VH-VL binders against Gas vesicle protein F (gvpF). Designs and how they scored, part 8

Target 1, 213 residues: Gas vesicle protein F (gvpF), of Haloferax mediterranei (q02231)
Amino acid sequence: MSDNLYTYGVIEQEDIELEIDGVAGAERVYTVDYRTLSAVVSDIDTTDPERTDEDVQVHNTVLQHVLEYDGGRTVVPMSFGMAFKNGRTLKGVMRGARRALRSALNDIEGTVELGVKIITSSEGGVSHDAIRADIGDRLSELSINETENDLFSDRLVVNKSYLVARDRRDDFDAAIDTIEEEYGDELTVQYTGPWAPYNFVDIHIGADQQRGR

## First folded at step 24 (VH-VL)

Design r103 (from r100 with light chain G96A)
Fold by ESMFold2, fold request of step 25:
Structure r103 (fold): chain C 213 residues (1-213), chain A 124 residues (1-124), chain B 112 residues (1-112)
Amino acid sequence: as target 1 above (213 residues)
Amino acid sequence: EVQLVESGGGLVKPGGSLRLSCAASGFTFSKYAMHWVRQTPEKRLEWVATISSGGSYTYFPDSVKGRFTISRDNAKNSLYLQMNSLRAEDTAVYYCARHTYYDFWKEHRAFDVWGQGTTVTVSS
Amino acid sequence: DIVMTQTPLSLSVTPGQPASISCKSSQRLYHSYNEDYLNWYLQKPGQSPQLLIYYVSKRASGVPDRFSGSGSGTDFTLKISRVEAEDVGVYYCMQATHRPYTFGGGTKVEIK
């Protein structure tokens, strides 16, 4: 019936088919190939999907499955809502963006993104600057790159995204565990991931490309 | 009733200084990050400054960095903007704006309450 | 700096008819995990801006459901399914994903 394809991200060419929940009630996620690239997609009844918290979560969950499936792979994530009329239109967009997609895959090869927020939980126990310096140095040594996010609450002393080699993830996890033990009830660590490296790629596709024009 | 009321605007010569105040009421001021936003005579909106809920973190665009200082007094429910080395292009209506409540697990970044504004005119 | 480009600059609408406003960013707005801090504000004549839509598509408290937001990446849209007299004013999109936070140039909506 409908030929529309909802896209989650782009990987090195690989045939994948997963029977998992997808955006807008899809129950199958699979790949569409273009040369050395594959788009991770599911079927959808529109090219203008509704943005809900539930489907944003589903989109992210699909990417996490693909990121870790069968030994894992490099994933260039697409933003929520990128849907195309059919496979021909999608392949046309991939053709136009092929060099940019290849560059992005190379930049994040073999990596995941990990998110860390450090929140002080007790009154007047530890200097924010001392916590930031200690934790920052320890986590930066285990990462390839990092980005700092804005701080709107004074209880939030670290708010960073880290680009981490897949093989260093266990070391990063262990560092987080050690930090939690050393600081005890003085702080709370919010540790998220693995994510496809959203904060470490620079890919643009416009609305006309989305609609297949 | 949540309210923000700006004051301290006026006419200032280029190179001069001016201090704006914003009085907050009807909410727990110390739990919210705050912003200053200005609207030029051409009706363009420009973000000017941000301050975290306790005041430790501040952010500015390059256009005002080094000239403007943002501060707050949570005991007085007051936000301030100190503007130095004023230029003609700083002429605008200045609004105080409240950041949405910061949820450590689900962040939204919107300015959900605005004051009525105070006018700053920089001219010879 | 991320430039936010709104179209059209001005819109004259017959009451009860739909309206659509486009906002395009010079860079993608999502940060981590599809966090698009794209907001819409309405400034009614003689008033301060007020929050209308946040996080691309979420209506602020008290905003009628005839307002809807959509979009992703660089292209965002505000739709009014049936324009009413109270909807007159200037609409601004705003991104808070990357500093400096920036606004679109505004779209003036009038009733004809």
Scores: ipSAE 0.740, ipTM 0.898, lowest interface PAE 0.7, mean pLDDT 89
Fold by ESMFold2, last read:
Structure r103 (fold): chain C 213 residues (1-213), chain A 124 residues (1-124), chain B 112 residues (1-112)
Amino acid sequence: as target 1 above (213 residues)
Amino acid sequence: EVQLVESGGGLVKPGGSLRLSCAASGFTFSKYAMHWVRQTPEKRLEWVATISSGGSYTYFPDSVKGRFTISRDNAKNSLYLQMNSLRAEDTAVYYCARHTYYDFWKEHRAFDVWGQGTTVTVSS
Amino acid sequence: DIVMTQTPLSLSVTPGQPASISCKSSQRLYHSYNEDYLNWYLQKPGQSPQLLIYYVSKRASGVPDRFSGSGSGTDFTLKISRVEAEDVGVYYCMQATHRPYTFGGGTKVEIK
């Protein structure tokens, strides 16, 4: 057995153990504590995990499980590929990042991220500006924050990520349903989440720190 | 064969204007976002402009914003860069580049086809 | 602007030996859901740049499997398992996560 730990994210201190698929074939996800924080981890045989679409999806799925497990909690997500030689190294990194991690947990407390893309039909005959303004206003008032992503296709009228309070999730879902009903076949709505708030936190940990170098 | 061919480069004085063209062939031009990228005499690569597949959305870095405009004519399979108020720093080889096909469900942001380039020299 | 720093600036490699190029960003390239839009281009002598690797680790069509990409966050690596004469040129990393999209300064690879 290796001592290496693959890290998914950080939560308020809590003992969690899940028998689910993890990165690089791991079958158990659990927590490592440092004071008031817990890192969500799995065992791994390397500190340089291969980045594949499958393991990126596994990483995200683990975070979604933790986000919703046993009533849910606030999750600060880590970038894919953050693996450490052992628990001592991981705790050392958490010690060094303590203020940033605490600040991130406070900033996103009780929130999730939701993704929305609005794609016009090939038969569309409505103004993109009017659609963008209407939908944007509706969803922005239900969110704490939002980010806009680049638009490379003219069929893509909205491409945004929203930070939404967990207790406003049902309102946001209802707004999406209303939008789909109002516009019918003129639009396709791609609605994703809930996600740990990837676009609304920024935790800087370099590769040398994660490898103990 | 997928191909991009730039034209319209030349020598121009500071403060002058120049229009670059890019002719596309071998693919459905209207399905792809397009870019202009320049390579300075020091061989640094700099992104210059982006235009969405239908032309409604454009993006520029601050270094050229307000001076350059990007446009396309999908009926002619042509991309254009209008460069105004040219400066010595704009001297470069200008490449037309195609954005990877936009997959609404799995986005990639790479420039998968490049032209041969056209040279713009801004000097007195 | 996100600064992309490549090391080394140049390297000479004995044919058949491995090569490794580092690309470090001044900011995390994080987008939604661990999407890092980090690409690698090769500009062979006298040619325009050509896409080599996209989305950190995916090879473009026709790129030999001796090329591989890896990394996340701020640290990315291009590896050539065994360098061949046709691999000579300047390698550029590029981030498309945040505007303005930016390129590294380049790494010149030559045969020794």
Scores: ipSAE 0.703, ipTM 0.886, lowest interface PAE 0.9, mean pLDDT 89
Fold by OpenDDE, fold request of step 25:
Structure r103 (fold): chain C 213 residues (1-213), chain A 124 residues (1-124), chain B 112 residues (1-112)
Amino acid sequence: as target 1 above (213 residues)
Amino acid sequence: EVQLVESGGGLVKPGGSLRLSCAASGFTFSKYAMHWVRQTPEKRLEWVATISSGGSYTYFPDSVKGRFTISRDNAKNSLYLQMNSLRAEDTAVYYCARHTYYDFWKEHRAFDVWGQGTTVTVSS
Amino acid sequence: DIVMTQTPLSLSVTPGQPASISCKSSQRLYHSYNEDYLNWYLQKPGQSPQLLIYYVSKRASGVPDRFSGSGSGTDFTLKISRVEAEDVGVYYCMQATHRPYTFGGGTKVEIK
């Protein structure tokens, strides 16, 4: 039996236990505390988990559960594959990253990340600059921050992530609905989330920390 | 067979201009974003330019922004790199490269096909 | 710009033995939904670079299963389980998460 812990993210100190699927077949997700912080974890038999599309999805799903747990939690997401030898090692990492984690939690307090992709029905054709600008303005008004992803297809009009306050989530959803209604004959909208704010936090944990070095 | 063939390289003086071409064959050119990557004499690889499948979007690093332009003619299965105001540090082998198959719902960002390269030398 | 640091600079490997190359990024390479755009390329002598691994661990078409990629955040690894003569060349890691896209300095692999 291994004491290894797989980590999904960090929240304000709280005791949470969920009977949900975790990475590498875990069936229980729970929290490990360090002062005012809690790491969301599950048990794992290795410190080097295999990256698969399935487990990446599981990782993201766990974070979504925590994000929406009992009215919502602010979650600093951790990268896939962050496994530690034991609770002591994890707490050590949290100790070392405490200031950064607190800062991140403060920055994203009460927020979620939403993904928006908008695609035209056909390749090429008429410029959609006006539409892009209109949609961009509408969604920007309802968000705290946004990031733009690279566009490798001319069919892709919008590919952005938005940081949105929870109390504005309904407004954002409504805006998406309106956009779909207005442009639905010409454009397809992929609306995803809520996600932990991957694009709006700057936290990194190195391999040495994972190994307890 | 999927193939990319670069041409247009040569010797040019600083401040000069050069236009590179890349001829694509063996695949549906218009479905793929394309890239230019150069390799310096020190064998360092540097991303130079990106163009979307239809040419609507282009990206450059600061090192070449404002001096280089990337374009494509999908009807001719051709990719171009117009290089102006060339500098000594632009000396390199220039490769055209194909973006991995692009699905806007599931994005990949890699260069899965490379040409043989064309050499550009900027020297006084 | 994200700096990609590869180690070691060179490897001399006996045929049939394993090899491992490290690539470290100056910043995390994931953005939304743990999408890590980390690629590995091999440039054989006198040839153009060729894609080996993309998306951290996915093998490109035609790439033997002796090649594998792993890692997360800022630490990535390319492994060759059994090095063959045809594996000689310079290996490059590349991040395409943030513009400008950047490459590592390369790792030269030779056969003893």
Scores: ipSAE 0.808, ipTM 0.908, lowest interface PAE 0.5, mean pLDDT 92
Fold by ESMFold2, last read:
Structure r103 (fold): chain C 213 residues (1-213), chain A 124 residues (1-124), chain B 112 residues (1-112)
Amino acid sequence: as target 1 above (213 residues)
Amino acid sequence: EVQLVESGGGLVKPGGSLRLSCAASGFTFSKYAMHWVRQTPEKRLEWVATISSGGSYTYFPDSVKGRFTISRDNAKNSLYLQMNSLRAEDTAVYYCARHTYYDFWKEHRAFDVWGQGTTVTVSS
Amino acid sequence: DIVMTQTPLSLSVTPGQPASISCKSSQRLYHSYNEDYLNWYLQKPGQSPQLLIYYVSKRASGVPDRFSGSGSGTDFTLKISRVEAEDVGVYYCMQATHRPYTFGGGTKVEIK
């Protein structure tokens, strides 16, 4: 049956409908309500969607739209591939995860995730420790929380995800601009986002829960 | 063409030390992060250590942290694992493994080249 | 530590028949802008492990089209559309999303 719903994330209860590209060729993204929560969904013809680079990007783009749409809101993101047989099954999963979802929404209320990589020039002689300390202090002061990602290259001086309040976002952007200006061609800054805070929530939903049984 | 060759395995008593080497050839060694992975007699695979391409960053699981150190000499195309305070549970075949090329803009994390392994036996 | 659970522990397959191996993680492996780092390795008899599938679904260089990977979140699958004699060995899944990096317990594939 074609009543399947692909799920992107969960928000505070709100009626949203967007005519944007969704996973597996969907052209409409909308909400399904459960009490004080809404799941952001699109229609899909399977409960086991194919994972492609293109659809992973579409999933992320949908979440970014919802994160920023109409003044923005708090979004608890779901992993790629969470599809449910129908709305009743989805609401059953939301019911079972209600406490965890509410806790996650509270923990990340009014925030976005920003990704920062700082890559040194191959020709530069500036100490990585000094650069890391300087940049770390500036960005940490503007964030609520941060996580470090693994460092596989010695040119990679910073590889962090930052949890940032929406009202500090412009200050964070300005700090990135200032860092780029001050260091010039000694550094390349890869600055990404805003993301729904993937690195600051951990809501476990297994495959069995996707199928509702 | 691309090759990793481990050496330095052997029989050692509990509490002893051993230093493993991995010789790399056929690729630009200094551009790649490297790993050590061990395979127990029960055939379980366990990640043991990671070192960044220039050697500044190292990572270990708690089971070996403080006992093992990882290092590299990019001029010699060589990777090392210093194992101290060895225990019976450290008995395994030890592989060195190459991390996929680190693209700052499109990251993948896989071990795309493995050596043939060197056997470490810790027994009384 | 993230526990990676593989099923089945062993398979005995008639040549030309399909095979499917499940790998389940104790925690989500996804990361929205760095994606899931779930890999599959094959260790043939008497050999070292070799990379088969990385990034959930991408085939390593030289890996035949009959191998495919899929999944997300906590549930991942390796499929072999037509098992051949050269596919015999032990298959391991591995996550590299969260340290410590961990492997599944292995699935032995044999020809009957």
Scores: ipSAE 0.742, ipTM 0.895, lowest interface PAE 0.7, mean pLDDT 89

Design r104 (from r100 with heavy chain H108K, light chain A60D)
Fold by ESMFold2, fold request of step 25:
Structure r104 (fold): chain C 213 residues (1-213), chain A 124 residues (1-124), chain B 112 residues (1-112)
Amino acid sequence: as target 1 above (213 residues)
Amino acid sequence: EVQLVESGGGLVKPGGSLRLSCAASGFTFSKYAMHWVRQTPEKRLEWVATISSGGSYTYFPDSVKGRFTISRDNAKNSLYLQMNSLRAEDTAVYYCARHTYYDFWKEKRAFDVWGQGTTVTVSS
Amino acid sequence: DIVMTQTPLSLSVTPGQPASISCKSSQRLYHSYNEDYLNWYLQKPGQSPQLLIYYVSKRDSGVPDRFSGSGSGTDFTLKISRVEAEDVGVYYCMQGTHRPYTFGGGTKVEIK
């Protein structure tokens, strides 16, 4: 009935149709092509979707599935809430952002994002600088790039996102396992992903384009 | 009942120094990161400094880096801003602000409690 | 530095009518896995700023449900479904994603 499309991200042109849970109760995720690009979308009854924790998680889960499906692919993720009144409007936005989308796909080709937080069991009893240097060097050697998040608690010694080549993921996983074994109860490691590289792309798409009025 | 009270504002000449204090009550101060935010005479809000819950990590915008120092005394529930080499553009109302409680699993980055502010005027 | 641009600069509404405030960032506000740290504050006349909305759309405790936030990418909106006398003041958006943390220039909301 509705022509509105909720957009998850952009990939190299490929015809995909998946029967999986999507944002706002969608049960089908598919692609809309624009030249050498495809937008990953689902149907939605609004161009102004409500931002809930559940639907943010669904958005991320869809992108993780697409990232890994059928041998995997490079995914440029969209921010939550990018919905367009129809396919024509969506293709118009892709046309306007064509160069930026192509550049982003090239920059992150064959990569995933991995998130790492390392939390000490207490504020005392360990050297944060020594732990940060040891772990930082080990993980940085296995990544292409990294970003740091601000540290608001003194129990955080690492709060980073890593850009990692797909063929280095097993090495990165093994490094995390080794760190957990070596430090034991001294640290808690939160290791998340794989994610489409949210922190390593910079694509601007304005809200006026998505509303289509 | 949660409260932040700034003090130490006043008139100071360019190149001078001033130390602001923020007294916290009604919550466990040592579990919260803290900020200083200023409001200029033109009513613009500007972030000035951040300090982590235990004091190990501090952050500043380039406009004040090297001139301002943020510190805290968790035993006294107090936050401080040392302002050196003051300039006319530092004239503002200075607010102490509390960072939302830091949940390691789901970060928030909002300032959920603000003091009433203390006025700093830098002029000849 | 991320520039936060608010429109309109001033808004005069009749009681009970809706209001809408736009906040545009000069770059995307991505943080951990679609957690955009875009917040809204209200400064009532003679008062300090107070938190209304965090994470684009989540109301702080005690904020009435007539306030709602939305947005994506670089474009964010605060809506007040029915403006009341207690809602007058200056509204500021703020991004906490990338240092330096930056505020919009403010939108003054008044009752006619």
Scores: ipSAE 0.694, ipTM 0.878, lowest interface PAE 0.9, mean pLDDT 89
Fold by ESMFold2, fold request of step 25:
Structure r104 (fold): chain C 213 residues (1-213), chain A 124 residues (1-124), chain B 112 residues (1-112)
Amino acid sequence: as target 1 above (213 residues)
Amino acid sequence: EVQLVESGGGLVKPGGSLRLSCAASGFTFSKYAMHWVRQTPEKRLEWVATISSGGSYTYFPDSVKGRFTISRDNAKNSLYLQMNSLRAEDTAVYYCARHTYYDFWKEKRAFDVWGQGTTVTVSS
Amino acid sequence: DIVMTQTPLSLSVTPGQPASISCKSSQRLYHSYNEDYLNWYLQKPGQSPQLLIYYVSKRDSGVPDRFSGSGSGTDFTLKISRVEAEDVGVYYCMQGTHRPYTFGGGTKVEIK
């Protein structure tokens, strides 16, 4: 339907209209308001979009752009595939989730998520434990919160997501640079972001809500 | 032919111990994280343990933590589950399962090869 | 723990007709910036489980294109466009995002 809206995330009420690539070939990303909140959306011809690697990347790119656009803002990200049959349905869902969305915006206000993987040239051992403890302590001191992802390879000594205040990003970047200099070529650091804080917010919307039930 | 073969199941009394083995063949065992998954008599599947490709990292649900130990011997292409302080609730078919190949730039969490299972019965 | 709820409990399907299985998680599955580790397994009669779908919608090697997965947030679906005799068995969804990793209760598919 031409009335369907694909949702990327929720922000403090703000009128935004961007001519950028959106999911399913959309060329415009804009906002739909509900009181003090705005949903970041694009037009889509279905409420059950196909999940492709390309569109997952587009979804993430839109969120990154909104996160940094025009001085930046707090973004509560939605999972890929949240589409609603019209603006009224979307506003109804926002009304029902208003307290949770407001709480999420408050919890992550002024923050971004940064991803860190640290990979060694060798499998585990005592030196890996010391490296993990050292790096973990240094990065944790610069973050508000962190989550650890499971370690399936012994070469992977850090696999964490960090919640970091925007005004501490330069300090975090510098810490990463210092770690790379200190350990040299013995470590490879995969450092990603900034991301909307996916791992630090929990907003539930089901398929029935997407279809206007 | 990629293959996983479990062994070591049997009948034990509550409080007893068993050691399960899983023999791997047809792939480079040391490059894969491995899991144990059990299927209860009610046909529910329950994750039991995970071990990283080199053995340094292990994970367990609370239901078995402290009672079960997972280990591997990459030279023998073998995975083990040591089960202690067994309870009636541990009665199940135990499968070993291979984690999908871990690419550091693309994480993937599926169990792409399963063994045939070995039966553990805990009863008086 | 994340509870994975599957519906229906069983399906009896005329050969060549479609089938649809729902899997709902008790909380949202976040990992790797919208990479949901939601998998589907098939256990054929007398066999161990085998992987069908990973990452919500990606077919494992050799899985026929009549199988498709979709979903987002907490609501996920496995569809079989044309059920064949070899598709009989119990289907399980699984989340691998947060420990403990958990499976749905299973959906039995049979031919009538």
Scores: ipSAE 0.697, ipTM 0.872, lowest interface PAE 1.0, mean pLDDT 89
Fold by ESMFold2, fold request of step 25:
Formats: C-alpha cells, structure tokens, sequence
Structure r104 (fold): chain C 213 residues (1-213), chain A 124 residues (1-124), chain B 112 residues (1-112)
C-alpha cells in the first residue's frame, strides 16, 4: 500500500477533512500536523505526479476551497507536484522549512490574492494611458500590495495581481463593477480569484525542501 | 513560410554603436510581441529585449538597460535593436525571436520562431 | 536574476535509449494559478534554437511524442524516451516567469 502524500499548501494548525476531488483522482483532502502547522494533503500513488491542465486546475480548486472553507483561513500555497513518500517524510520537510512557513503565514495573514486583466477594444493611445492610470489608482487604493505581470499586447492596459485584505474584498468587487459600468464596451475585465497569495510570499526554500521522493 | 531574417551585425570598437534589423514575413507581424536573444561565444543564451505587439511596452535586463533600445515598424514588418556604448561582453550572435500569439484568456510565453542570427563582434 | 542550472552538461546516448536532462532554478518559477513558464529549446549543430516544449510539458507543433517535459517549482526535467540521430544538439531550458528571462547553460546530447 502506498503512503504517498500530495501537498497543496500549509495553514495554521487545524484539523480539516473535505470530501472533494483531489489531484490524480483523489476523493479526500485532509491535514497532516507538524507542531503549529498543518499541511493540506491528499493520498497519491506516486511521488512524481503527471502535470496535466486538469490536475493543475484541481490543485488550485482545492486551495480555493481551503482558503474559504468554514470562515476562511490563511493559506501558504505550494507549487503543483509536491508529493512525499509518507507522513514522516512530509513532517521532516515541514521541520526544515518551519521558520520560512511561519514567516509566510504571518506576512499574508488575513489576505487573498485577486487577479485583474483589463483589455481595451483598441491598441492604445493617450486616452488609454489615462484609463490605465485611473484604474490603477482606484484598485491600488483598495489593496495592500500589487505585482505587475508583463504586457505583451498593446490592448492590455492592466495585468496585475493584488493582495487584498479579506474585509476589503467587497469594496474591491464593487470597484470592478463600477469600472465595468463606467467604461462599457471600451474595456473587457478579466477578474479572477480569490487565490492563496503566492505572489506576495517570500519563500526561500532549497530545491529538495519543497519536493519529496 | 514564416521567416525572420536578421541583419546589421559586424565588427565594432568598444564604445561604438550598431543597429540590428529583423525582417519578418509569412505572418501578421503586428499581432506578435518580439524579442532579441543573443548567444555568446561560450554558447550561452541571454535574453536581451522584448517589445509588445504595438510597441508600447519594452523590457530589458539590467546588463543592457540604458544602452540598448528596441523598436518596431509594423508597416514595414521590421524589428530593430539599437545598441550603444558597446562592450566586449556584447560580442555574440543576435537572434530575433517571435513570442507565441498572446491569448488574453490562456497565456503562453515561448519563443516559437527564431531567425538565423547576425554576428556582432566588439573588439579593439 | 534566476539562475537556471542544467545537468548533465553532456550526454552520450546509444540510439534507441532514453535520455533525461535536469533543469533547476534558483528560486520557484510559480506565479498565481501554478503558471510555470518553463520552456525547452533544441539547437542542432549549425542552426538557431528551436522551440521544443513550452509551459513545462506542452510540445510545440510537430515535436515528436518521444519528448516529454515535467516538473514544477524549482525542478524540471526533459525526457527523450528513445534518442534518434536527429536529436543531437544542445538543449536549453528557459524561464519566462520572472524578468530577466534566463536560460540554462545547455546540455549537449551526442550519439555514441
């Protein structure tokens, strides 16, 4: 019998068990404790899961569930593919990374990540620069932090991730709605999340500390 | 036939300047972001510049920022790299490369077409 | 800058046998939604680089299914299930997640 564990992320110690779809056909997601931390895991029959679009989506869906389940909690997300031979191996990795994991949990406490792309109907110009500045100012006022992604198309006015306090989420949603109303057919808004805030966590972990064999 | 053809390479002294050109054909040039990538004599590949499909956004590594400028003329299907204040370490084969088509809903980030390269030698 | 470390530096492979190339990044390539923009390129002797694998595991059009990519976080692998004579050249990994975009040092694959 395989004792392998696929890991989705780390939370403050809490006993969670969810009967939801997991990576590689798993049907149960649960926690494994190490001191004040819990790893969110599911059972898996390999330590080298195949990376498919479906399973990457499942990984993200599990993290979103945990992020919002039963009033929500702070989640430090792991990269896809972090699987370990057994609970003892997993706990050993958590022990080695405990300071980094605790620091990450503290840094993102009470927050979520929201993704925003703003796409114009045309290829830019001076009016688009003003729109970019206006929208940027409004969303930045509602966030704790932001990161910019690269812009490969001139139709793309905003491509950012925002770190937003949970209690400001409704204000951020309302701002997006107002932007959509104000600009109408001039803009298309792609608004995603909530996500566990990977883009806002400073994780300095060596290659073998995040992945088991 | 999708094709990228670089030109403008040559021998230049340190502190000098060169302008590289890349002629594109066989695709709608204005729909694609473009890059410059160089290959050193030691065969290392180094990203040098990026420009968005319409030219509004440009990106450079610190090693060339302030010395190199990227531009495009979509009417001429042409990409350019202006290289100023050249140094010996800028000696390389320079490739232009096409970014994969940007799908706002499903992003890819790869260089799916490369030119044959043009050689820049910086020596006294 | 993210350093991309490839191992081995060189492979000599009997035709029909498998090959495996490792690419390790100095920091995680993950962005939101587990987006790892990790690509593999092949440069055949005397030619320019050509795209082989994008988005960790997706083959470019026309790339044979004997090529496969895998990995996430900091550890990535290119596998060739059965090496053929036309596969000789230098393989480069590249990360496009964080500027500056960086390439691995290359792995030379030869037939023995």
Amino acid sequence: as target 1 above (213 residues)
Amino acid sequence: EVQLVESGGGLVKPGGSLRLSCAASGFTFSKYAMHWVRQTPEKRLEWVATISSGGSYTYFPDSVKGRFTISRDNAKNSLYLQMNSLRAEDTAVYYCARHTYYDFWKEKRAFDVWGQGTTVTVSS
Amino acid sequence: DIVMTQTPLSLSVTPGQPASISCKSSQRLYHSYNEDYLNWYLQKPGQSPQLLIYYVSKRDSGVPDRFSGSGSGTDFTLKISRVEAEDVGVYYCMQGTHRPYTFGGGTKVEIK
Scores: ipSAE 0.715, ipTM 0.881, lowest interface PAE 0.8, mean pLDDT 89
Fold by OpenDDE, fold request of step 25:
Parts: C-alpha cells; structure tokens; sequence
Structure r104 (fold): chain C 213 residues (1-213), chain A 124 residues (1-124), chain B 112 residues (1-112)
C-alpha cells in the first residue's frame, strides 16, 4: 500500500481520528503531527490526485467537519490536491512552512469564514445601493474581516466572505435571519459556512515541496 | 454561432483618445459579463477591463484606471472601451472576451470566447 | 498583483510525444470552497486566444481529452498527452481569483 498522504489542512497539535469519507475514497481522516502543528490527512494512492467536483466537495466537507468536530478548532485550509509521498515528506513540508502556518493559525485563531451571496430575483433596474450598504454595515459590525468578491452579474447584490469569531457566529446567524426577514421578498440570500478561512489565509506551499523534489 | 467582433482600432498620438467597440452575436449578451484584454507587441496578455452583465459593476487595473471606461449596450449587443489619455504602452491588440457562464453559485472566471481583436497603436 | 510564471518559455515536441507546461503563481489562488480560478489558453498562430482549461482542470467545450490541467497551491500544470500539429501555438495560464487578473508570459509550443 502506498504511504502517500492527502492533506486537508493544518491545526494546532491535536490527535484526531475520524471515520469519514476522504478524498479519493479514503475512509479515515487523521492527524500527523509536527511539533505544535497537526496536519489533517488521509491515505491516498497518488501524489497527484485528480481534481473532480466530487473530491473538491469531499475536501471541503472534511475540513468543515474538522472545523466543527468536538467543540471546534482553528483550521488553516490547504488547497485541494496537496498530497505527499509519505509522512516524512509531509513533516518536512510542515517544517519548511512552520512559520507561515503558525502565523496563519494565530491570525485566524477562533474564527471561521462565512459566505454571503445576495441575489435579486428580477433582472431589475432598481439600485440596491441602500440595501447593500445596510447589509454590509450590519455584517461588518459582526465580523473581524471581510472580502468583497467580484460581481459579474447585476443580479448579484452582495458577494462577500466574512471572517467571524466563533463566539459571534450566533450573532451573525441572527443578523442573516433578520436580513432575510426584512429583504426576503426582494432578495435571495445564500448563506454558507462555517468554513476554514480560505480567503483570510495566505499559505504558499509549492509543488516541489509537495512531491519532495 | 457565438461570435465577438471588435472594431475601432487605429493609430493615435499620445494623449489621444479612441473608442473600441465589440459586437456580440449568437448568445444572450445581457447574461454575460464582458472583458477587454489586450496583447502587447511582446505578446503579453493584459487584462484591461471588466463589466458586469448589466453594466452596474466595472473593474480596471491600475494601469488604465481613470483613463479607460468600459460600457455596454445590451439592446445592441455591444461592448465598448473608451480609452483616453493614451500612452505608448497602451499599444496592443485589444480583444473583447466573454465571461464564462455565471450561475451565481459557481464562478468560473474564465474567458471562453474571444474576438479577433482590433489593433491600437499609440505613437508620436 | 499576482505574478504568473510559466516554464518553459518554449517547447519543441515530436508529434505523438507528451508535453508539459508549468505555471506558478506568486500567491495562492483558491477562493472559498477551494475554487482555484486558474485557466489555460492557447493562441494558435494568427488567431486569438482560446480557452482550453478553466478551474485548474476542467476542459472547455470541444477541447480534446489529450489536454489536462492539474495543480494545487501555487503550482499548476498543463499536459498534452500526445502533441499534434494543431497544438502548435503559445499557451498562457491566467489567474482570475484576484484583481488585477494576470496572465503568464506564455509558452511557445512547436513541432519538431
């Protein structure tokens, strides 16, 4: 059997073992430690996994599960496809990226990412600037940080990601509910998460490190 | 057939202005964001402008921001690029490009249809 | 700005042989839900660029299966399993994750 490890993300050192679906048909997700860090991994038979919508979803689901499992924790997400030839290689990568990973963990400590998309049902012509501003203000007050995504459709009123403290999640949820109640006749809200903070972490792990070359 | 056809290119002096047009056909123009991309004489591709499906949102790189404006007329299936204060470095083949299908939930953020391009030369 | 670096600058390939082009980004490209907006374009001689791959590995309509895209993090690869004469041109990678959207410098593929 291959010793290759698929990596989902990095957390503070913790022993986790979950019997859940992983990428490429894995049935076990567990942690590999390096110092004060743990990589969330599963076994895989290749270092170049095929990128499919299904496995991307699995990847995200695993991270979400880890994010919320047993009271939750801070998770630095890894990009899809980060597979390493063995544990030694993975630990080597973690060693090389230790500072960055630690910094990332510190930056997003106790936080989750939430996605908010708001769309209009009509092809409209009515300005939604006031609504956008109102919603933006409400959610901004409850967030540590936010990113504005590109708007390629005029039907898309809001497309943002929010970094929210875990202890403020309920407040954020309530705010979304209120927004839906207030604007639901005009707008559709897509509220997603919690996610590992994809948009609020910058980790650079190259292919050479990934493949141990 | 899906098609984009650029026009309006030409020779202009530095500081001059030029307006490019792009005629779209073969698809529902109003449903797609549109882009301008230019290719320099050195064959480098550069994103120039983006406009949302209805024209409410526009984006520019710093290199052209404040000088270029992007607009569209969905009734005419037309995309425009108004270029002011042109510089030598603006010399390029300008392509209009269609944004990949956007269904709100899964973004693609690619340019799946390109026009033939129109040449803009800025020279004294 | 995200810098996209392609290697090699040029590639001469015998018909039927494989080709591989690398594209490296100066920073991560993934968005929420692990969406990497990494695209590959081919510009054939005398033609406009055409989309080959989007979202790292998805082939655009009509693109032969001999083209494949892969990658993670900041490293992406376009592979041609069996290069054909019609594959001659300049290949560009592009990131659409962050404005300004940026392209690689291009890789010229020729037939030996």
Amino acid sequence: as target 1 above (213 residues)
Amino acid sequence: EVQLVESGGGLVKPGGSLRLSCAASGFTFSKYAMHWVRQTPEKRLEWVATISSGGSYTYFPDSVKGRFTISRDNAKNSLYLQMNSLRAEDTAVYYCARHTYYDFWKEKRAFDVWGQGTTVTVSS
Amino acid sequence: DIVMTQTPLSLSVTPGQPASISCKSSQRLYHSYNEDYLNWYLQKPGQSPQLLIYYVSKRDSGVPDRFSGSGSGTDFTLKISRVEAEDVGVYYCMQGTHRPYTFGGGTKVEIK
Scores: ipSAE 0.826, ipTM 0.922, lowest interface PAE 0.5, mean pLDDT 92

